# Ledger of designs, part 14: VH-VL binders against Thioredoxin-like protein AAED1, chloroplastic

Target 1, 196 residues: Thioredoxin-like protein AAED1, chloroplastic, of Arabidopsis thaliana (Mouse-ear cress) (q9zuu2)
Amino acid sequence: AITGASSGAGIGKGTADSLDTVKVLDLRGNEIPISDLWKDRKAVVAFARHFGCVLCRKRAAYLAEKKDVMDASGVALVLIGPGSIDQANTFVEQTKFKGEVYADPNHASYEALEFVSGVSVTFTPKAAMKILESYMEGYRQDWKLSFMKDTVERGGWQQGGILVAGPGKDNISYIRKDKEAGDDPPVEEILKACCA
Key: E = the ipSAE of ESMFold2; O = the ipSAE of OpenDDE; V2 = 0.75 times the mean of E and O plus 0.25 times the DockQ between their complexes.

## First folded at step 4 (VH-VL)

Design c3 (from u2_6 with heavy chain S30T T31R; framework fv_utomilumab; at its last fold request DockQ between E and O 0.04; V2 from the best seeds 0.00; counts 0 for: pae E 14.7 > 2, placed apart)
Fold by OpenDDE, look of step 9:
Structure c3 (fold): chain C 196 residues (1-196), chain A 123 residues (1-123), chain B 108 residues (1-108)
Amino acid sequence: as target 1 above (196 residues)
Amino acid sequence: EVQLVQSGAEVKKPGESLRISCKGSGYSFTRYWISWVRQMPGKGLEWMGKIYPGDSYTNYSPSFQGQVTISADKSISTAYLQWSSLKASDTAMYYCARDLWFGELSDYYFDYWGQGTLVTVSS
Amino acid sequence: SYELTQPPSVSVSPGQTASITCSGDNIGDQYAHWYQQKPGQSPVLVIYQDKNRPSGIPERFSGSNSGNTATLTISGTQAMDEADYYCATYTGFGSLAVFGGGTKLTVL
């Protein structure tokens, strides 16, 4: 069984160096070095499983609820998803996410950060419960996004995480890798990392 | 072109073991689930279980749990359904089908089907 | 166990509209899929996610799903549409697939 790992501390230089070569796409299709997202500012970066994922949308929502706190602290809220620019735009349109959104169609950032991927970490009793809770709370998955060819070909089993980084390319102060789908940290933990 | 090709018809006796196969082609075999569906003569479709060939993760219908074994060999893009001891009641058409399951609530369907394997179990 | 209920048979005249229902508890909260099976053939997906048609499926096929009932509608039914139709859904957070009992559509 594939297991995920969580760490509330900073990541090593090796991981930071790996990220230096990673580029993501903004909503207009511009390539942006991922480290530029926190080069001159602190950022909370949420990595989605895919743009259609109900659990990811819930995560985006509860982070967005704290955007005022982040803004007050000069911290940017960023979401990265492993899909196309079109999927990213659709995500923004559907969720009205107020943070910055970027696409990583090649999963380069996910690989660099060594996020876990697998069926066994997606299909868990806890994940099922979280999915149910999400639906009960009114969140919905976009299956059109979920079943797009690029997402399907990747399996849809990619897990995400949360990164707090900057200012400075190598200043990664917090990394939490999801152990399984729906493995959200308490929002207070993120706020402590970014805004305390 | 996506294809699922199943092994040929089987005639067996009660108590015998059997493994039938489903070979996928035209797509990434390890990225899609393969389900097995039973159809008894003149009856409807029954979902038996599924396997993710990428890591051989399996799910079974409660009705078929412990009754059959689903496996896969991803090196040859083949899924298997097997019985350790056949019963006359196992006489049926068996289909494999490709499905898309991402673990969320309920949006998976079978977009491609094998041609079916007829299994006849009689004394 | 979760069950989907279909009428055993539906009959229509050529050119008329056929409706096949699939009933399940809160099936409207899930996606329903429909399969066509002709005698001696494998099932073919004709509607997925309540209302979407795969490539190659005629526009006369449509679907809806709300409340406790999903419906497959065939407008302008043709002789070639005579077949068994099965609805299906996933339950248990996608871990269990369930088929309806099937409906034999006869074109008179």
Scores: ipSAE 0.083, ipTM 0.689, lowest interface PAE 3.0, mean pLDDT 90
Fold by ESMFold2, look of step 5:
Structure c3 (fold): chain C 196 residues (1-196), chain A 123 residues (1-123), chain B 108 residues (1-108)
Amino acid sequence: as target 1 above (196 residues)
Amino acid sequence: EVQLVQSGAEVKKPGESLRISCKGSGYSFTRYWISWVRQMPGKGLEWMGKIYPGDSYTNYSPSFQGQVTISADKSISTAYLQWSSLKASDTAMYYCARDLWFGELSDYYFDYWGQGTLVTVSS
Amino acid sequence: SYELTQPPSVSVSPGQTASITCSGDNIGDQYAHWYQQKPGQSPVLVIYQDKNRPSGIPERFSGSNSGNTATLTISGTQAMDEADYYCATYTGFGSLAVFGGGTKLTVL
């Protein structure tokens, strides 16, 4: 319900209502209403482009470096990716991500939050530079996970974002919709939204 | 059934313009790339470039950049290959093919091919 | 500038095993795909992502890819397998496709 994202994509009550019917899968395959992720606690929720994405793996690592600040504020760190439970488990095994991970194989949360999609927003000079920077920092694209049938068939041009919500299913206080691949906010902006 | 149906054979003179077409059916046209592939008589396959019809983003092989234009009309599920001024060396078979390019560091393969359009350019 | 090199031709007797190679720098770090083209026909995909067969491709078609060489193998080769075969992969951070020069398989 509360708007104020630095990306200029404030969220209204209508978007929170659109999430009412959205379910994601935990790593065991159980369906979870997405709003349950922040019903009883505040959460920082990162939406990855896909589980094999080098830029998303770098973002996950940067957020995880601040997990102790989030924990001290009673804030959960959550990552949602499009794809299967198997792809989500592979992501956790490869990255050792310390937050919670959920799968959205049908892109339902991405559609409800109206995240950007398209080739022209995936391939930009800034995204290319960020990919090269990520490789120089030691992050790697998982080529096989990126080419799994579920990942390819459900959309490779999907962008993600970051949501801060809760406690309470309707209490969405921050949303940032990535305008292009690699469109990371400064982590301090996230910390101000969740933990100030 | 996924199909790519190309326009018919063309006989042209050097200097003339030409646009050939590739119509996709049986799938979501805007969610898949369309590549164009040239095969000169007696020679192998050469990738020319591709388009994502969803937003008309194009990539060209360096060998073909500036020599052809690839476009699409998503309202009629059709991709195009166009020359502003044909040369005799443009005589070839031209195929369209559907491909999946998932991400920026991803793989290609062409799962469905059109029947080909023979372009003959003779002086 | 990435190139894939194939032998121009391979000849086998019916029932024998045919091997068609595709050489490229570090091709084993990428996926290789294989296309069959019979005379007067469009190409068709026979192997994708090194070793996978699309629906309808017989089990006698197999593939491998390691180091600098991808290989298409046809066991129990039949006369109907006589065709041109092309390997393919990508370059430029996945933005550009590349075909090999093609191999004419002759079954005598």
Scores: ipSAE 0.006, ipTM 0.520, lowest interface PAE 11.0, mean pLDDT 82
Fold by ESMFold2-Fast, scan of step 4:
Structure c3 (fold): chain C 196 residues (1-196), chain A 123 residues (1-123), chain B 108 residues (1-108)
Amino acid sequence: as target 1 above (196 residues)
Amino acid sequence: EVQLVQSGAEVKKPGESLRISCKGSGYSFTRYWISWVRQMPGKGLEWMGKIYPGDSYTNYSPSFQGQVTISADKSISTAYLQWSSLKASDTAMYYCARDLWFGELSDYYFDYWGQGTLVTVSS
Amino acid sequence: SYELTQPPSVSVSPGQTASITCSGDNIGDQYAHWYQQKPGQSPVLVIYQDKNRPSGIPERFSGSNSGNTATLTISGTQAMDEADYYCATYTGFGSLAVFGGGTKLTVL
């Protein structure tokens, strides 16, 4: 298995089929088929490790900085986290994230997309440095949210990724699987995939 | 039901090698850390280190780094604690325990414990 | 270098409240967990994450954790509660689990 960014022809055939049965929760608790997020529009979908993650919060911030560019291209900005609706609402309240937020408490989307999981990819020297840099920039880990029982039992070591999909339920044009905590792609790579 | 079953008591001489085991059942073995805890005769509990069996990532107490090796074989849901050369001071009860470690923030609570393996090292 | 300090022993009469303390620098910013060990037996988790009881642990067991001190409280102490009690926490960076030295609870 290869981790990292992928784009172009052939992407999404098996992945789109795997996602067909996946549902996520909006902030009000409504179940939404995940493919509905990009059926009628293009979407940049960022997957967090968990809602308390300082590095995921920093990623949300730098993607939100480019929301005007995405809006101009008709592209939605979406964040999905592998936790409860209550955790998702706490994330929105604390970060003021301007995109859409959804919860995936059973990690079904992460499993379908085959995102990386493992302790060794969470505690790397690069991850440690990025955590320190994020703290110096004013980002904070939510300690209590980070060690809620559900986060641990349902994949506390889960890595995230970024997806660009739509318009069309089967149209997945970009997949980036994070190799380790804090493995952020250049924002220019995301903008090229969605917007130009 | 969740169980941790440890290997039987060992009687060894100084300088001998030893590996003891802890087999998990009734849960997803690769989803939980296994910690090793030493209890010397008449003394308290000492955390030695832990392993995440999913990727064999280990973390050791500074007091035990280099003194022991912790490993796991996820195909048989078994964790191991190993000495290359035993000392009389290694005489103790050794427990394995299932624990939870929370991403970038660490938190340890041992919700299930093995029955213990008594290791006696004498000449 | 992080260390948890417990009193070596606590003695109470049946029906009295036992209080076992666990002192550590800013332990209130970390979770405290408590384990009971009876002679010849494995430790048993009695309180996790400061105040929560596992299924099967009597309601007379409670916990708190604030500032530099975590406390295990056993109300209406019974002879069956006679045991060694250990507190434990994590140290943060480096993810080191640390046990207190243990407290022998005697119910006379």
Scores: ipSAE 0.006, ipTM 0.492, lowest interface PAE 9.9, mean pLDDT 79
ESMFold2 (binder alone), look of step 5: mean pLDDT 92; pTM 0.948
OpenDDE, look of step 5: ipSAE 0.024; ipTM 0.638
ESMFold2, look of step 6: ipSAE 0.006; ipTM 0.500
ESMFold2 (binder alone), look of step 6: mean pLDDT 92; pTM 0.947
OpenDDE, look of step 6: ipSAE 0.040; ipTM 0.663
ESMFold2, look of step 8: ipSAE 0.005; ipTM 0.495
ESMFold2 (binder alone), look of step 8: mean pLDDT 92; pTM 0.945
OpenDDE, look of step 8: ipSAE 0.033; ipTM 0.653
ESMFold2, look of step 9: ipSAE 0.006; ipTM 0.511
ESMFold2 (binder alone), look of step 9: mean pLDDT 92; pTM 0.947
ESMFold2, look of step 12: ipSAE 0.006; ipTM 0.511
ESMFold2 (binder alone), look of step 12: mean pLDDT 92; pTM 0.946
OpenDDE, look of step 12: ipSAE 0.043; ipTM 0.662
ESMFold2, fold request of step 13: ipSAE 0.000, 0.000, 0.005; ipTM 0.485, 0.436, 0.452
ESMFold2 (binder alone), fold request of step 13: mean pLDDT 92, 92, 92; pTM 0.942, 0.945, 0.947
OpenDDE, fold request of step 13: ipSAE 0.012, 0.023, 0.025; ipTM 0.558, 0.644, 0.647
ESMFold2, look of step 13: ipSAE 0.006; ipTM 0.510
ESMFold2 (binder alone), look of step 13: mean pLDDT 92; pTM 0.947
OpenDDE, look of step 13: ipSAE 0.024; ipTM 0.643

Design c8 (from u2_6 with heavy chain K50R Y52D G54S; framework fv_utomilumab)
Fold by ESMFold2-Fast, scan of step 4:
Structure c8 (fold): chain C 196 residues (1-196), chain A 123 residues (1-123), chain B 108 residues (1-108)
Amino acid sequence: as target 1 above (196 residues)
Amino acid sequence: EVQLVQSGAEVKKPGESLRISCKGSGYSFSTYWISWVRQMPGKGLEWMGRIDPSDSYTNYSPSFQGQVTISADKSISTAYLQWSSLKASDTAMYYCARDLWFGELSDYYFDYWGQGTLVTVSS
Amino acid sequence: SYELTQPPSVSVSPGQTASITCSGDNIGDQYAHWYQQKPGQSPVLVIYQDKNRPSGIPERFSGSNSGNTATLTISGTQAMDEADYYCATYTGFGSLAVFGGGTKLTVL
């Protein structure tokens, strides 16, 4: 596949090489090379827009519903957000997410994966409908976190994605770049990638 | 154990219709795509297309678009490859394969293959 | 249209290393997969995602993929390795699977 194009081109092996220099933070603030998350195991890695995002929380919830399937296949469920360690801890406390959570406050992983960013891709009619649906289903946006200066400067306009990688630091088997807020792949597509 | 079992060999005349099958077992059939691959006598492998059995969405090689129809019935874990009117040039071995396609940015490798269906078209 | 080119044949003596190449524009930016086909049999996946071996495939099979060339390497080649080998990848913008033309490996 052609790598790096925002129009739906594929992400090739070159992306794995760019991730070699990327580190994320665990909930205790320890720096971990991102490729260690899938060096010795397969991992489903969901990248959030920010830790307060209602659509990202909904994605975390429905991925967590499949954690039993992932565990049976030896696959780790990981969520990375572009916020601080404090925001990551708040996310865990509010959502009770059963997977692993890491912070990437400098967006190094998002830049390496060339995830989309921008106001126009955050506020689309489709995203608005998805947010309304999520509220009707009981999910809530952390509006304080979403509009904090820190969040806006470090990920408020950033889009996320989903990665399936490992075992092996350069083994990336699936990547989906979100085109707009709420652009979720079917869960079955992720299960095909990790656990088929 | 994962198995793909294909229908038996076919001998047909030009102009006849034909449908061959590929039945999956030992896994959740709808969670994987099924690809069809042609191998003409003495020649290499040609990818024809794939289907997602969960919604019957198809994706064809441009060389085979309009030449064949791929379909699936998830209730019986079976995918099909169909011709409305066979030609002598359709004489080939046809394989189905389990397709580890995970979306537009995913790998497209075939981890399990059927035994093949030989189709002979002669007058 | 994206094409993968393989040599039509490669010959080695038993115990020698066989190298089968698969050339495509910037194939190193994509994953290459390799299939073995013995006469009268279905293809068998021997390498996926450039270098990984499925369960049951001997360690003498290895792969690499860089720049414009992916390579399947069989060290200590045995008579049982005699087969046709196909590389495969996918195209961008169409997400289509593409096979190379195949290489006949002869072990003499």
Scores: ipSAE 0.000, ipTM 0.442, lowest interface PAE 17.6, mean pLDDT 78

Design d1 (framework fv_zagotenemab)
Fold by ESMFold2-Fast, scan of step 4:
Structure d1 (fold): chain C 196 residues (1-196), chain A 123 residues (1-123), chain B 112 residues (1-112)
Amino acid sequence: as target 1 above (196 residues)
Amino acid sequence: EVQLVQSGAEVKKPGESLKISCKGSGYSFSTYWIEWVRQMPGKGLEWMGEIYPGDSYTKYEKNFKGQVTISADKSISTAYLQWSSLKASDTAMYYCARDLWFGELSDYYFDYWGQGTLVTVSS
Amino acid sequence: EIVLTQSPGTLSLSPGERATLSCRSSQSLVHSNQNTYLHWYQQKPGQAPRLLIYGASSRATGIPDRFSGSGSGTDFTLTISRLEPEDFAVYYCQQYGSSPLTFGGGTKVEIK
């Protein structure tokens, strides 16, 4: 099981195959093959734990600060969350995120990527400190959305990750699986993978 | 100390262009939204739109989209509101305000306001 | 679009009296996080608006105890327990429980 960052030739072969049948929903409810997000372009794809997550909102914010660098390199910024389209729209309204947002309510992409899940990886001491730090920086958890029945039933304990893929449906050049809530890679590591 | 300082009053003729400014100081300008609010003479407050200076993302109220342009230059901590062609109906006081997002319990309220820029458009 | 209706349009009172200002929303302002995004501002002639109350009931920094906010859902109230001469002004409620952000029409508190 891989929980750190990986890059290089061949590391995405099995993962690309696993994603071949996975679809995500745009904000209007249209089904889109996930590999279409990087078919004709390179994309940085951030996977949220859920749309109410304070740590995921912080990650979305720092990635958005680098969108001009990504745009200059022809790279799309994409965020996928394991919730409903309504939750995705709430996320966009609350955060003003200017990248592309997609919903994966059955978290098929999370299963295909084998992202970590569990209560114990959500409530670690390190995650607690990251949450406190994020509150001190002005980010707020949507506690109702975080503990809504549908959020819990559809991956409330799910961890996220980041990948860099494309151009080309089978071209996955960087994979990072989060080990615990708040396990953020340095933004420079992501920029090196997409834009260096 | 936190301050928002706006440019001075303007007197213009219909058809002229105008760009007014709102300069922030005493805080991290790129991390707070800047809001624009119009108040026509003797009337109430109307929200026009907002900008996040960190990446220049803008959002407009429907009736103001296409009528004004909101922009910002974070290197000088200044936001702008611009008209390509003024109309007499644009005569109003224009306020900028900061959307409090950092260190508070509630979102989407305006804790600091500029002093206002009076724009008069007449022939 | 959420419409905020303030009443009365004008409230004529004397210093020392209690002022009660109403703001009614066309839709509930409880957000998905259960917070209420209803705020109150004071505007004196020739001046910019000043934040008084945020989140329906929280007093902003520097605002005297005589100002209080209450209410939930669709009905909100701003109360000034004892009017001081400097309190005669126009008061606006504002919401961002739903896009777009809107203001009420204002209540003018004037000297009777």
Scores: ipSAE 0.000, ipTM 0.440, lowest interface PAE 15.5, mean pLDDT 78

Design d2 (from d1 with light chain V30L H31Y N33S Q34G N35Y G97Y S98D; framework fv_zagotenemab)
Fold by ESMFold2-Fast, scan of step 4:
Structure d2 (fold): chain C 196 residues (1-196), chain A 123 residues (1-123), chain B 112 residues (1-112)
Amino acid sequence: as target 1 above (196 residues)
Amino acid sequence: EVQLVQSGAEVKKPGESLKISCKGSGYSFSTYWIEWVRQMPGKGLEWMGEIYPGDSYTKYEKNFKGQVTISADKSISTAYLQWSSLKASDTAMYYCARDLWFGELSDYYFDYWGQGTLVTVSS
Amino acid sequence: EIVLTQSPGTLSLSPGERATLSCRSSQSLLYSSGYTYLHWYQQKPGQAPRLLIYGASSRATGIPDRFSGSGSGTDFTLTISRLEPEDFAVYYCQQYYDSPLTFGGGTKVEIK
C-alpha cells in the first residue's frame, strides 16, 4: 500500500534494503544506523510529522501509556522526528516522553519508507477536528508559531507513520503510513503487531 | 556530504530564454525547500522565491512572480530557475540554497548554498 | 514586507579590533518564547553567502566563537570580538518571520 497498514512476509525485503544506508541522531548528536534500533530487540518506531505537532505529541502520549506492556514483551518504544537534535531535546523536555527519541534532520528515513508529504494531506477537516479535540484533552501547541502565515504556507507537510521491526536488522513485521495529519492507528493494532 | 551544485555562467542577449539549474546531493532532496536568491552586480541579496520539490509547490516574491519560473525534478534532485525572455536588468549572480522548514520548532535557515550562476544579459 | 536596515554601510577597522554591526527590523521578529527569526550571513568577494548566526544568537556549525549575535524584537547586533584577516567581508541579516523573506542591505567590513 501507498498509505495505510501492512503486515507479513512481503514487508521488509525492499524496505529493509532502503533503510540500510539510513542513520539517525541520538539526543547527543551521535549517528546511529537506524536498523541498530531493532537489531537485537523488537521496537515500535513512531515517526512524527515534526516535534512541535500537537497530534504527534498526543500519539507519543498514548504509546507511552502502553510502555509497561511493551517492556514486559521485550519491545523498545522509539520516536523519530524529522527535525533537529535541539527540537528533539525540546520535545523530550516538554512532553516527558518515556521512550527513546532520535532526530532525522535529513528526512532519509521518511524518504526510504516513502511517507506521504503535501499541503492537501496536512490541512483537512479531520485534522482540524483532531487538533481541537487534543487541545480540549489538555494537549498544548505553540499556536502563534504554528499558525504564522509563513508556517502555514511553507512548513509541516511531512506525514509520519509507525513501524514494528526486529529482532533482526531485516525483520520488519508492520508498517503504517499516515495518509493525513492526525491519522492515528488504533492502539490495539500496534499492540497486536508488537506484543501479541 | 550535503552539496548544491549550480550550472555554469551564461552570456545571453535580451529576448532569449534561459534555464539554470541547482542539483542537490548528500541529502533527501524532496524534503527540503530550495530557495533562489538574486544578487545584482555590486548590490545585496534579494529573495526571489522557493520550491518544495516533494510536490512542486512554489512561492514567489511579488516582484519576481511572472518574471521567472521556479521548478524542480525530484527524480534527478534538481531545481530550476527559468526566464522566457531575458532583459538586461536580469544581469546578476543567482544562488540556490536549501531550507528545512518543518513547522513550529524547525531549524529554519539557509544552511547550504550553491556556488552561484552568473547570468550576463547584454546586447 | 518586513524591511531590515543595516548600519553602518561600511565599517573600516584593523585586524584585532572589535566589530559591531547593527540590523534593525521594521517590526518585531520575536514570535514565541524567545525564538527570533533573524539570521546573519557572511559573504566574501567571489563567494556564496555562508550562514553565521541563526535565531539571533545561535552560532552555526563551524563558526568561530569570536562571532556572536544578540538582540530581540527589532534591534539586532552581530559582534566580531577580534577581527581576523579572513573576517573582512560583507555581512547580511535576514528575517525569516514572514514571507517574503528579506535581507538587509549589508555592512561591508573593510581593512583600514
Scores: ipSAE 0.005, ipTM 0.464, lowest interface PAE 12.1, mean pLDDT 78

Design d4 (framework fv_ifinatamab)
Fold by ESMFold2-Fast, scan of step 4:
Structure d4 (fold): chain C 196 residues (1-196), chain A 123 residues (1-123), chain B 106 residues (1-106)
Amino acid sequence: as target 1 above (196 residues)
Amino acid sequence: QVQLVQSGAEVKKPGSSVKVSCKASGYTFTSYWMHWVRQAPGQGLEWMGYIYPGDSYTKYNEKFKGRVTITADESTSTAYMELSSLRSEDTAVYYCARDLWFGELSDYYFDYWGQGTLVTVSS
Amino acid sequence: EIVLTQSPATLSLSPGERATLSCRASQSVSYMHWYQQKPGQAPRPLIYDASNRATGIPARFSGSGSGTDFTLTISSLEPEDFAVYYCQQYSSFPLTFGQGTKVEIK
């Protein structure tokens, strides 16, 4: 049942309990308990490093490519970023992402899920190659958004991950914590967790 | 090398419709938004709408609601803009323009433009 | 809709002079792009995201500003710079352009 790449171990009530007090913001600024995103449905929840991240935008694109498959399985596609509501709205306008987008400006969800952070995991040779490959494929970093005061103040070295959860607040069936910038799972692994 | 090549000039009667084409080359057509912008003689630029050719998602300026239809044909890498119920005020040069989807250039920056198509609406 | 007001409507200057073009938004905007248009041609991208030069644009062109007030500056006009310049906002739909500033030879 548990297929998380970071540990290979079961994801129990301990992870769900850590999320119990966590709230995210919708695009209008309303506070939503994060577990409401999968309380009554299954959801694939992608966590971005920040809303300007070229690698995160590429991930959003390949997940969106599979949205029809997710819809057919009754699965919601959700993206959460550690930025402001304004940054989230900019992300939606720039990428035209077809899933749901939420902001977590205080990193509460990232802390609860114990996602990796640090300069050394952001600027690796592997990450540099992934960024170069992404530029060659037509993806671009939003340098302005990446270096906005609020992005830097919230720690722009935060890594993301992917969660598959629900239906039910305690039902977390997959977690992958990114080890470094550009550490993307194969989309087939995500589809097996949500939709197969 | 990116190119956007539009169809030739047209003269139309009031009440008719016009369909302008924009053939893209030199890039992956389905990876970029295509916008339509018009310019009346001696006037400024006016945004009409866009299409994402990868799934045919469209968004239109409400000013043209019910009159404009933007489509794309992936097999020929061609975008189309059809404007119906033409009025003399629709006389303009119509441009297609490419918009980069991700990143640094921020969305809605038109990095490549077609040469323009003059549509004249006259009685 | 966000209205962009460019001023002046016309700048009459000689080669070598500095041109300063203003674009004022009716509401605060996050992004402002600038385009150059010569007679009979499609607009040419100049500046994106307020201050970044597009590929191939000479260093004499610079953009600045934030909120509601944005400026395009040409530090020393060359003959090829006499054209109409348009600003464009990205912050909300519909996308809108200013009415243009014509830079003409004196």
Scores: ipSAE 0.005, ipTM 0.451, lowest interface PAE 11.8, mean pLDDT 78

